# VH-VL binders against o27280, part 2

Target 1, 266 residues: o27280
Amino acid sequence: MDSMNVPEVLEIKRIVEESESVKTFIFSWDFRREVRPGQFVMVWDFRDEKPMSVSLIDPVRSEIGISIRRVGEFTDRVHGLSEGDLLGIRGPYGRGFELMGRDILLVGGGIGMAPLAALADEATARGMRVDALVAARTADELLFLDRLEAAGVNISTCTDDGSCGFKGFAHERLLTLEENHDMAAVCGPEPMMFQVMRILDERDVPAQLSLERYMKCAVGICGQCCLDDTGFRVCAEGPVFWSQELSRVREFGRYRRDPAGRRVPW

## First folded at step 22 (VH-VL)

Design d1
Fold by OpenDDE, fold request of step 24:
Structure d1 (fold): chain C 266 residues (1-266), chain A 121 residues (1-121), chain B 112 residues (1-112)
Amino acid sequence: as target 1 above (266 residues)
Amino acid sequence: EVQLLESGGGLVQPGGSLRLSCAASGFTFSSYTMSWVRQAPGKGLEWVSWISGSGSNTYYADSVKGRFTISRDNSKNTLYLQMNSLRAEDTAVYYCAKGSRFEWLGYFDYWGQGTMVTVSS
Amino acid sequence: QSVLTQPPSVSGAPGQRVTISCTGSSSNIGKGYDVHWYQQLPGTAPKLLIYYNSNRPSGVPDRFSGSKSGTSASLAITGLQAEDEADYYCQSYDRSLRGYVVFGGGTKLTVL
């Protein structure tokens, strides 16, 4: 087994409070091990292991960031950690985003902005024009706005309650923005992504979407993250998929499988 | 209460330079985009320049590009407009306008009272 | 010449309904960009009147309303009052221009 598959015990270098429910944990990283936006790592707190997207890639500081939303027992424990505490990290895994063209549209919802923030950094560093539609339920849940702004990203916001930006959902806001982009990257709630993908397809904008599924092995062997009708493994063939690929995935935007393998609606 | 106070306007000869300032208060200055909008006497509003919260991104109207420079000092809650190579057509009241937070395609929810710039021989 | 076209003047009697049009193109309003409206009282700085096509900031009476359709936007004022006499400007965006923010030419509203 590749040494990459053995969790490396790393010290939390610093913690960034992104929102009330989201923290970014910063780790020293040896960039001899390449990491791309859209890839994920398995985070091990010595009790459980969960996949987490890389939200920060900083070769200058030799750091990576992992943004984690507090949603359950595992994340509760992790959120209780302090700087200097230890976590096991293995990876990175999965297929990351590909950048193409000059103009890129990012559409993110909630914690889905994590991988997109990393992508934004790369895109802007490459001199691309980056437009980002950042969606959240409320203004306080909008993530990485300062970071994106500092990177030179053109930001549009939308919130369910209208507390910031456009009042409404991401796909609704997108409908009001008829811009030409060379490609789009999308990550967030799957119902959002589904609607956004439809719009982008209608506009003939190549789109990549990052899916979230229950993962166990992260190496494509257990099958827990297999997508129906295609056999795509989110951990291996994904988590980033092209819209054309997802068009073949029946369950996309419709349902997911829980840890027991049962179909559950979004 | 949000307050924007422009200063630095005055009479200048064609080809001259002026530096406008806008002192902001009543909000987290660094979190908001800022713009300069001008209005020639008896004329309409014309957008001049835009700057992001951190100052990392700026945009200019074609009419002023290459001549004007927008900047900000967030530690001083101050917006600036360096105007070089001034022309008669630059004569206007210059307003400091507060933009939406982070929103690129936002609106201007607060305006200063403006400072008059007169370019004349 | 303003990118967005407004009538130079509109007038109405107290209590009447008046509308101010803002005509854009396929490169701005037609692209779906939001339209905002500003009121400028004589001798004062502009004030935000309508944002995101139809929303009113706090303090703006409900007799002011905005709408957008196609390449055009409209500001409607019902129950016209003397205090409404002002210049009104629409604002949007046009990314085909180097200057992204665009204003209408302004409309002078006279209350008769």
Scores: ipSAE 0.392, ipTM 0.782, lowest interface PAE 1.9, mean pLDDT 93
Fold by OpenDDE, fold request of step 24:
Structure d1 (fold): chain C 266 residues (1-266), chain A 121 residues (1-121), chain B 112 residues (1-112)
Amino acid sequence: as target 1 above (266 residues)
Amino acid sequence: EVQLLESGGGLVQPGGSLRLSCAASGFTFSSYTMSWVRQAPGKGLEWVSWISGSGSNTYYADSVKGRFTISRDNSKNTLYLQMNSLRAEDTAVYYCAKGSRFEWLGYFDYWGQGTMVTVSS
Amino acid sequence: QSVLTQPPSVSGAPGQRVTISCTGSSSNIGKGYDVHWYQQLPGTAPKLLIYYNSNRPSGVPDRFSGSKSGTSASLAITGLQAEDEADYYCQSYDRSLRGYVVFGGGTKLTVL
């Protein structure tokens, strides 16, 4: 366990341009260190460190992929890197998704599709039927569509502006889709996840949701990612939570804590 | 402009085989799902088969399952329908229909003019 | 028999309002699946008329409108014109049929 907390300096093997704002960085990975969809790693650019979801798990090629959206100073630096450059990676951390049943629904928004893409690969490899609702603001922000399609995933899309698929939000599109899934996995903007969870609960579909919170240590020590009332640590008890667990989390869908610990509304 | 052009229709005897083609242009063919929809003379529309963008996923109506095979060659922007063990009830105009991008439960925004298949002794 | 039920024919005079119903079941429209509509002029291929229940593609006049409620959908045509004489089909999905696309039986609209 101790070795897991020391960043391993890895070379970027390949960079996949997913969209204008999202890149997937591919690394060699020793699969003696198990990694599951829904888990995250801490990415260190030798100046700062940020948690990132694993979006690709390829035991055959001995590779993992980390998809990163350009949203700030850290990610700007990372997006400036090239193949052959180095990053520090430590982990994986957190609780990943669990697959149950035969029919699974994936609901993802924006970069939230990253862990779901990895989950889709696992699910399809197990012979599960996978439906995916992929949401984004615009068509050009829809992620992993080719990858999902190639895996045999049944894809539905929605965009805020209607540039692709259903015009509207994910929860609105969900109302127009099948209700008979054995389980659902959800990841994206928290307001989206909140609405989606409500619908899934009404349909009695077991759901797992991946939360995003400010995270510092990733090992359950600092408490920066603690959820109010419950004391759940996103890095330790999450980031994947069952809907029943999140029902106990008052802040879910309502607000988050910033790095200073202040309450910030969504 | 999106264009779909069906070909390969004709007269065939019961039990015979026929291969339909649909040449597509005006859009990124590999990014869109495609379907075959048929219409018997004087009758309504009947969905026949669906194929994903890469061709990795296919679906068939029960009426044609085991007899028809949908495929595509994305390098040629062409959709195919291999029809075996043809029956009289397969007589119809067969339309190539374009789906929305990566949409499983979508609509058909463009249709070809169709090709007539007649199965008769 | 078509999975979705449409009246075989409807008629109206120019300028009038006509509606075409599309009745499904709990396994298709009732599950919330979207309904799309197609217009087929005599001797031509179908054309998309309404998508996702109520949206009009570019080039479709605003006198065409779609709605969905419960297990049924409806196409409304206001200001009926002679050129509207055609067959109209509703389309949805029924996954109880292993993910089949389903069509209505079609409605022949006659402009009197």
Scores: ipSAE 0.277, ipTM 0.743, lowest interface PAE 2.5, mean pLDDT 93
Fold by OpenDDE, fold request of step 24:
Structure d1 (fold): chain C 266 residues (1-266), chain A 121 residues (1-121), chain B 112 residues (1-112)
Amino acid sequence: as target 1 above (266 residues)
Amino acid sequence: EVQLLESGGGLVQPGGSLRLSCAASGFTFSSYTMSWVRQAPGKGLEWVSWISGSGSNTYYADSVKGRFTISRDNSKNTLYLQMNSLRAEDTAVYYCAKGSRFEWLGYFDYWGQGTMVTVSS
Amino acid sequence: QSVLTQPPSVSGAPGQRVTISCTGSSSNIGKGYDVHWYQQLPGTAPKLLIYYNSNRPSGVPDRFSGSKSGTSASLAITGLQAEDEADYYCQSYDRSLRGYVVFGGGTKLTVL
């Protein structure tokens, strides 16, 4: 039995309040187990288990961070935890982002900025130029701005209500930004990602996009996260996909499967 | 109310140095990008330098690169511009300008009244 | 000499409509970069007039409007008033230059 498939009970070292609805939980991590931006872990609160992206990778402090948005019963329980409390963590799983080139564009919406923040750290550490478009409904929901800025990231913001940066959606803001990047990484609401991908394709910018789907096993066995037609398993072949791969996925940006397997619109 | 107050301008010989300061108030200083923009007498606006909220990222116009250094002290809510190897063409009113929150390539929504720098022999 | 080209001067009578053009290139406005406008009254610091092509900050009258198309932007002033006499500057970005922020040369507006 692979040790990564057994939840390791870890103590919450510290909690960072990112926004009203998002907290980052920091854990000690043995970096003999490699983790890459874009990969996810399964978080177990001893009642239920949910996939969560890794938002912080710190080999110096031997720590990882997991950012969690409060959206339901599981996340409500987790948000009620304190420093010193315990959680089960297994993983990491999935395909992470691949960095290439010198200039990269990050486009993130809401909690989608979590894996991108980790990617930004790696990219800047490699000496890459990083531009980040951070989108949210309101200014208060913009995530990781201080962290990204401190890392030397060139930040552009947009909000639905115009309370910060460009008033509008990410794809609208993208149309007003530099088009010459070697690579783009995208994560956020799927309708946003769909529109952003279209623009990036038109600009011939190679893009990687991180999908979110209902996951159960995280090891490519149960099939709950399978994408229609292609048979791609988000937990195994993803969650990070190239735009060329997603172009084959009919459901992308259009619908998803709920836990019962029903088609539900975005 | 947002306030920006520049200081440190004056007369200097070519090859000399000056340090400009901009005292900011009325907003969370560390959360906003800042820039210096100058205007030669009777001429238009010219962007000089940009600095991120934390000060970790800076950019310069080619005309001043290698000679000017932008910095900030967020504990004092103060923006600085160290100007070395000054030239006659650097003669201008220097404005401190507030940028957007965390925004790279944004607009300048507040300007100071400026401080005059004269480089002359 | 300026990266963005503005007419040196425009004039109009009170109540009239005037427009100030800002012409860029395929490396700046043509790339889709936003255009901002500033008003500089005589002897004063610049003031933000229009941001992100067509938005007005609080306190700016609705008789000021901005637009952008292709490689150019335009500032329109309707119902021209004496107090509008000032210099107007457009601003955008050009990352092909080693100085990303670019201004127009400025336009002197005279109210006749």
Scores: ipSAE 0.386, ipTM 0.783, lowest interface PAE 1.9, mean pLDDT 93

Design d2
Fold by ESMFold2, fold request of step 24:
Structure d2 (fold): chain C 266 residues (1-266), chain A 121 residues (1-121), chain B 112 residues (1-112)
Amino acid sequence: as target 1 above (266 residues)
Amino acid sequence: EVQLLESGGGLVQPGGSLRLSCAASGFTFSSYTMSWVRQAPGKGLEWVSWISGSGSNTYYADSVKGRFTISRDNSKNTLYLQMNSLRAEDTAVYYCAKGSRYEWLGYFDYWGQGTMVTVSS
Amino acid sequence: QSVLTQPPSVSGAPGQRVTISCTGSSSNIGKGYDVHWYQQLPGTAPKLLIYYNSNRPSGVPDRFSGSKSGTSASLAITGLQAEDEADYYCQSYDRSLRGYVVFGGGTKLTVL
């Protein structure tokens, strides 16, 4: 079997508390398995396995970081682990972000900033100008601000409650920011991404957006991550899609499916 | 209570140097961007320089680029402006201004009372 | 020589409404950048009055309001009071300066 398809049991080297609800778990990593920003790994706690975004890619220290928000039973168990404890990791999987040009806009909502933080590190290392719009419901949920600032990223913030930065939604803040960039990368709640994509399309800014769907196999076999109307598999053709690919997907931003497969509004 | 206290102004000859300091208190200094803004006698406000919370990123107005250096010491809650190769047109009151938390394109919510720099022979 | 153009002066009687314009260009306000406003009382440092176009900081009366449209912004003061006599500056950012800070030339408000 391909080593990418079999979980490797790794020791948690460090845990960084990013917020009350988000922790970054850092592992030693053999970079013969290449990792790109926007790719994901399957994290196995010896009971269940869930996809998680890579937030730190550090070949110099031979480390990766995986940021996990506590949202349910699986993530509660993982958040209860300590340094030295074990997790299974398989991957990376999926299509990551592609950098182009000299001037990039990042738009991240909540935990969606995780893959964008990794992308920001790569973009700044290439000498690109990086503008980031970091969004959350409250100030305490804004992620990676110190890290982005230290990397030389030009930060704008917004919070739903106005506790930090602009009071309002990410797409509302975006309307008040510079309009032209060579590209944009977007990750966060799908309703936010839909609104942001519309603005970027009107501005003719090439945009890549990272989608979240239920995953089982992570290699495109089981069909659990398929998008309506196109048959795109988020784990194989995504999770990062160009905006023009998503323009053909009617479900994007309009509805989701619950675990039973029923259409429900976002 | 946010307090910003500038010091280090004075009379200097053209081509000379001065170092301005701004002592900050009443907020988490390292979390906020800071700027210097100047106002020549009887004139309007002119932005001079900006520095990020950690000090990792700086920007300068074209009129001072290459001559002025903004810096900060977060352990001492102090902002600095090193002014070299001073010119008569640098004569102004220099304000220390507190920016927004992390914000690149923020606003200035607190200002010091300023320190006067006079460049004359 | 200000990137943002303000009238040099405006005046009004107590109780009246006055407005102060801030006219920019496609490289600043017209690019979508926010406008902030400052009040400078005689002999004092500037004080934040309006941020992000229309928001008031705590302690600023609701008779001060701001708006932005196209390449311009406006500060409105209703119920004019004697203590409103001051210089007023708009502030934004300019793309031709790579997003650097610009101020308007200032407007002296005289309460008659």
Scores: ipSAE 0.359, ipTM 0.713, lowest interface PAE 3.7, mean pLDDT 88
Fold by ESMFold2, last read:
Structure d2 (fold): chain C 266 residues (1-266), chain A 121 residues (1-121), chain B 112 residues (1-112)
Amino acid sequence: as target 1 above (266 residues)
Amino acid sequence: EVQLLESGGGLVQPGGSLRLSCAASGFTFSSYTMSWVRQAPGKGLEWVSWISGSGSNTYYADSVKGRFTISRDNSKNTLYLQMNSLRAEDTAVYYCAKGSRYEWLGYFDYWGQGTMVTVSS
Amino acid sequence: QSVLTQPPSVSGAPGQRVTISCTGSSSNIGKGYDVHWYQQLPGTAPKLLIYYNSNRPSGVPDRFSGSKSGTSASLAITGLQAEDEADYYCQSYDRSLRGYVVFGGGTKLTVL
């Protein structure tokens, strides 16, 4: 009788083109179902269902935004949709980011900036100082810069090719940035997050990191999102973990698992 | 070709006001942070004020807080500095300096030739 | 005095190597902030010489180099030439306020 695990079919209200490969799909949302930055939803295109990041949480306009990178067959089909088309959405799921203190650092790589953009909105609304390091391969792949800047976020950028900001990796840029923050939130490619976590630990900055793993059920019953060594389920105990929780996980930053459970390198 | 052209300098009595302008071309003005940097005769460089690309965020040197206001009109590609309650120590060449795209901790890669402000009785 | 301290002057003969120091503190360079360098020829506006500690813009000769260590930065000029005679400024940020830009006091380089 409970519909919490059945997708609700929603109409695409607006589509924002964030980059050549990333679109944000905006839906009307009844905020009696609370959504927190760092939680995810399962998006159903009537053929398949995938976890996606919430990048916009707007109770005033009664809207959520879901940012989707085109990377394969499912996301290609979703990117082909128009305003007015339908998608199924179930959730939200997982543990979101927790804000503390007055001064937060965000470190995002690629699509990992999506949940951090939502967190930046909440942090600035609380009057926190927000510094963001936005990383990508090229300038054209840097996400949410105009939105972050308009919100009063202090932005630093890095690109692998040097086309915008610092030329190099996020952890290399971080070494040349301010060291004092009350907390950090990190999301992006797992090798990047591992290196960033090491620097933040040295600085004694409490950090929360958002992981991606293969998911099927999203409510913690199938076991497909479990982490080695701890049994933590990314869909239930995560996707956001404190750095000290991840220090107990050998696979973090070193390998991932495919749907058959085999180890594959990042 | 990036070009920055300051204007609006001149002779002003202490307590007076002056508004500087900087016309920008050769880049997407609204994407770049901008600063005013001044140099008193025979002295070094002193940062005055900074503004983000959208104008949403501004910072000021302590020496000018409450007296100077930085602003921009992105539709006109123009940076402004409103200077009120001018003092003799504000006498300087004022440079318009282009910051980095989006970066709040960037560098200044292009500078105008400056406009002279003289505050004297 | 200046948040970033530079020697007031330095000199060298043509062909020699000179260095210009930029000494900060734990509230600026020591916090990990980058150092940028500017050259100002007499009667002209400053020009970017070094950015992000050690990178050179196009058109800046490779005899100019920068480095950063601890709370200090250094600009080195090798093969000194007459046209290098100028004022040199380092620039960084201080954490006392977000967005607080600081310049060194400047160093006058004299080519003997």
Scores: ipSAE 0.358, ipTM 0.690, lowest interface PAE 3.3, mean pLDDT 87
Fold by OpenDDE, last read:
Structure d2 (fold): chain C 266 residues (1-266), chain A 121 residues (1-121), chain B 112 residues (1-112)
Amino acid sequence: as target 1 above (266 residues)
Amino acid sequence: EVQLLESGGGLVQPGGSLRLSCAASGFTFSSYTMSWVRQAPGKGLEWVSWISGSGSNTYYADSVKGRFTISRDNSKNTLYLQMNSLRAEDTAVYYCAKGSRYEWLGYFDYWGQGTMVTVSS
Amino acid sequence: QSVLTQPPSVSGAPGQRVTISCTGSSSNIGKGYDVHWYQQLPGTAPKLLIYYNSNRPSGVPDRFSGSKSGTSASLAITGLQAEDEADYYCQSYDRSLRGYVVFGGGTKLTVL
């Protein structure tokens, strides 16, 4: 049994309040265990366990960050924690993003910006030009703007209500942006990703998209996160997929499975 | 109310240097991108330089690249433009322009009144 | 020569409709980049008039409207008034030139 599958009890070193609904929890990390943007960890609060994307990878400080949006009972409990409190972390798991080319486009919505923020750090460190389209419902829900800006990322924003940047959805804003990127990374609400992927495909821009599905084991055994018609396991073959792979997934952008296994439309 | 006030303009000889300043108020300065835009007498608008909110990212027009340096001091709410190796064609009114929050490809929603730079022997 | 092309001048009588064109290329407006418009009254600094192709800032009358199609954009002014006499500039982006921000040459609007 790989020691990686046993949760390590870690102390919350620092908490960053990203927004009213999102907090980033910082942990000391032994970087002998490699972690890549786009991978996720399983967070255990000693009552329940949930997958969370890594949003910060800092080898210099020997730290990782996990950004968590308050959306239910588990995350509500976690948001009630303080610095010095303990959480169980196991992983990392899944396939992360791959970087290629010189110019990369990031398209993120809401908490989907978490893995993309980590990717932005890596890309900029490699000397790549990074353009980021950051989308949210309102200005207050836009995430990681200061981090991205500090890293030298070229930022564009859009909000549903027009409170910041372009008024509209990410795919609408994308239509008003230039087409010249070597690669794109996308993460956010699945309807957004679906529309964005179509545009990128029309532009012949290679794209990677990070999917979210209900999962339990994180190691490709239980099948809870299996995608219909393909057998792809989001925890094993994903969560990052190439657009060509997702083109085979009929449920993408259309529906998901709930914890009971029922189809739920987006 | 948003206010932008340029200063530092004047007469300088070709090859000389000049430093422009723009004092900003009425908004969270560090949260917004800033630009310099110039206008030669009787001519149109020409973008000169752009700087991100923190100052970590900058861009320049080809016509000034290598000669001009844009910077900012967020603690003083001030934007700067260091102009070296000035040329006659640099003669213009220089405007400080406020951009959108974080937006690289944004618009300029507020402009200062400008400061005149004259490069002549 | 400006990357974006505008007519050097347009004129109209009070109450009339005038249109100012902004013609770009496949490397700027044609790429889908947004177009913004500025009004510059004589002896004053430019003022934002239209942003993101067709949006009006607060305080700008609805008689001003913007549109974009293909490689060009257009500013329309209905119900022309004497105070509309000014220079108008379109602005967009072109990342192929490393100039990034590009302006039109400007259009002088005369109200007859």
Scores: ipSAE 0.279, ipTM 0.746, lowest interface PAE 2.2, mean pLDDT 93

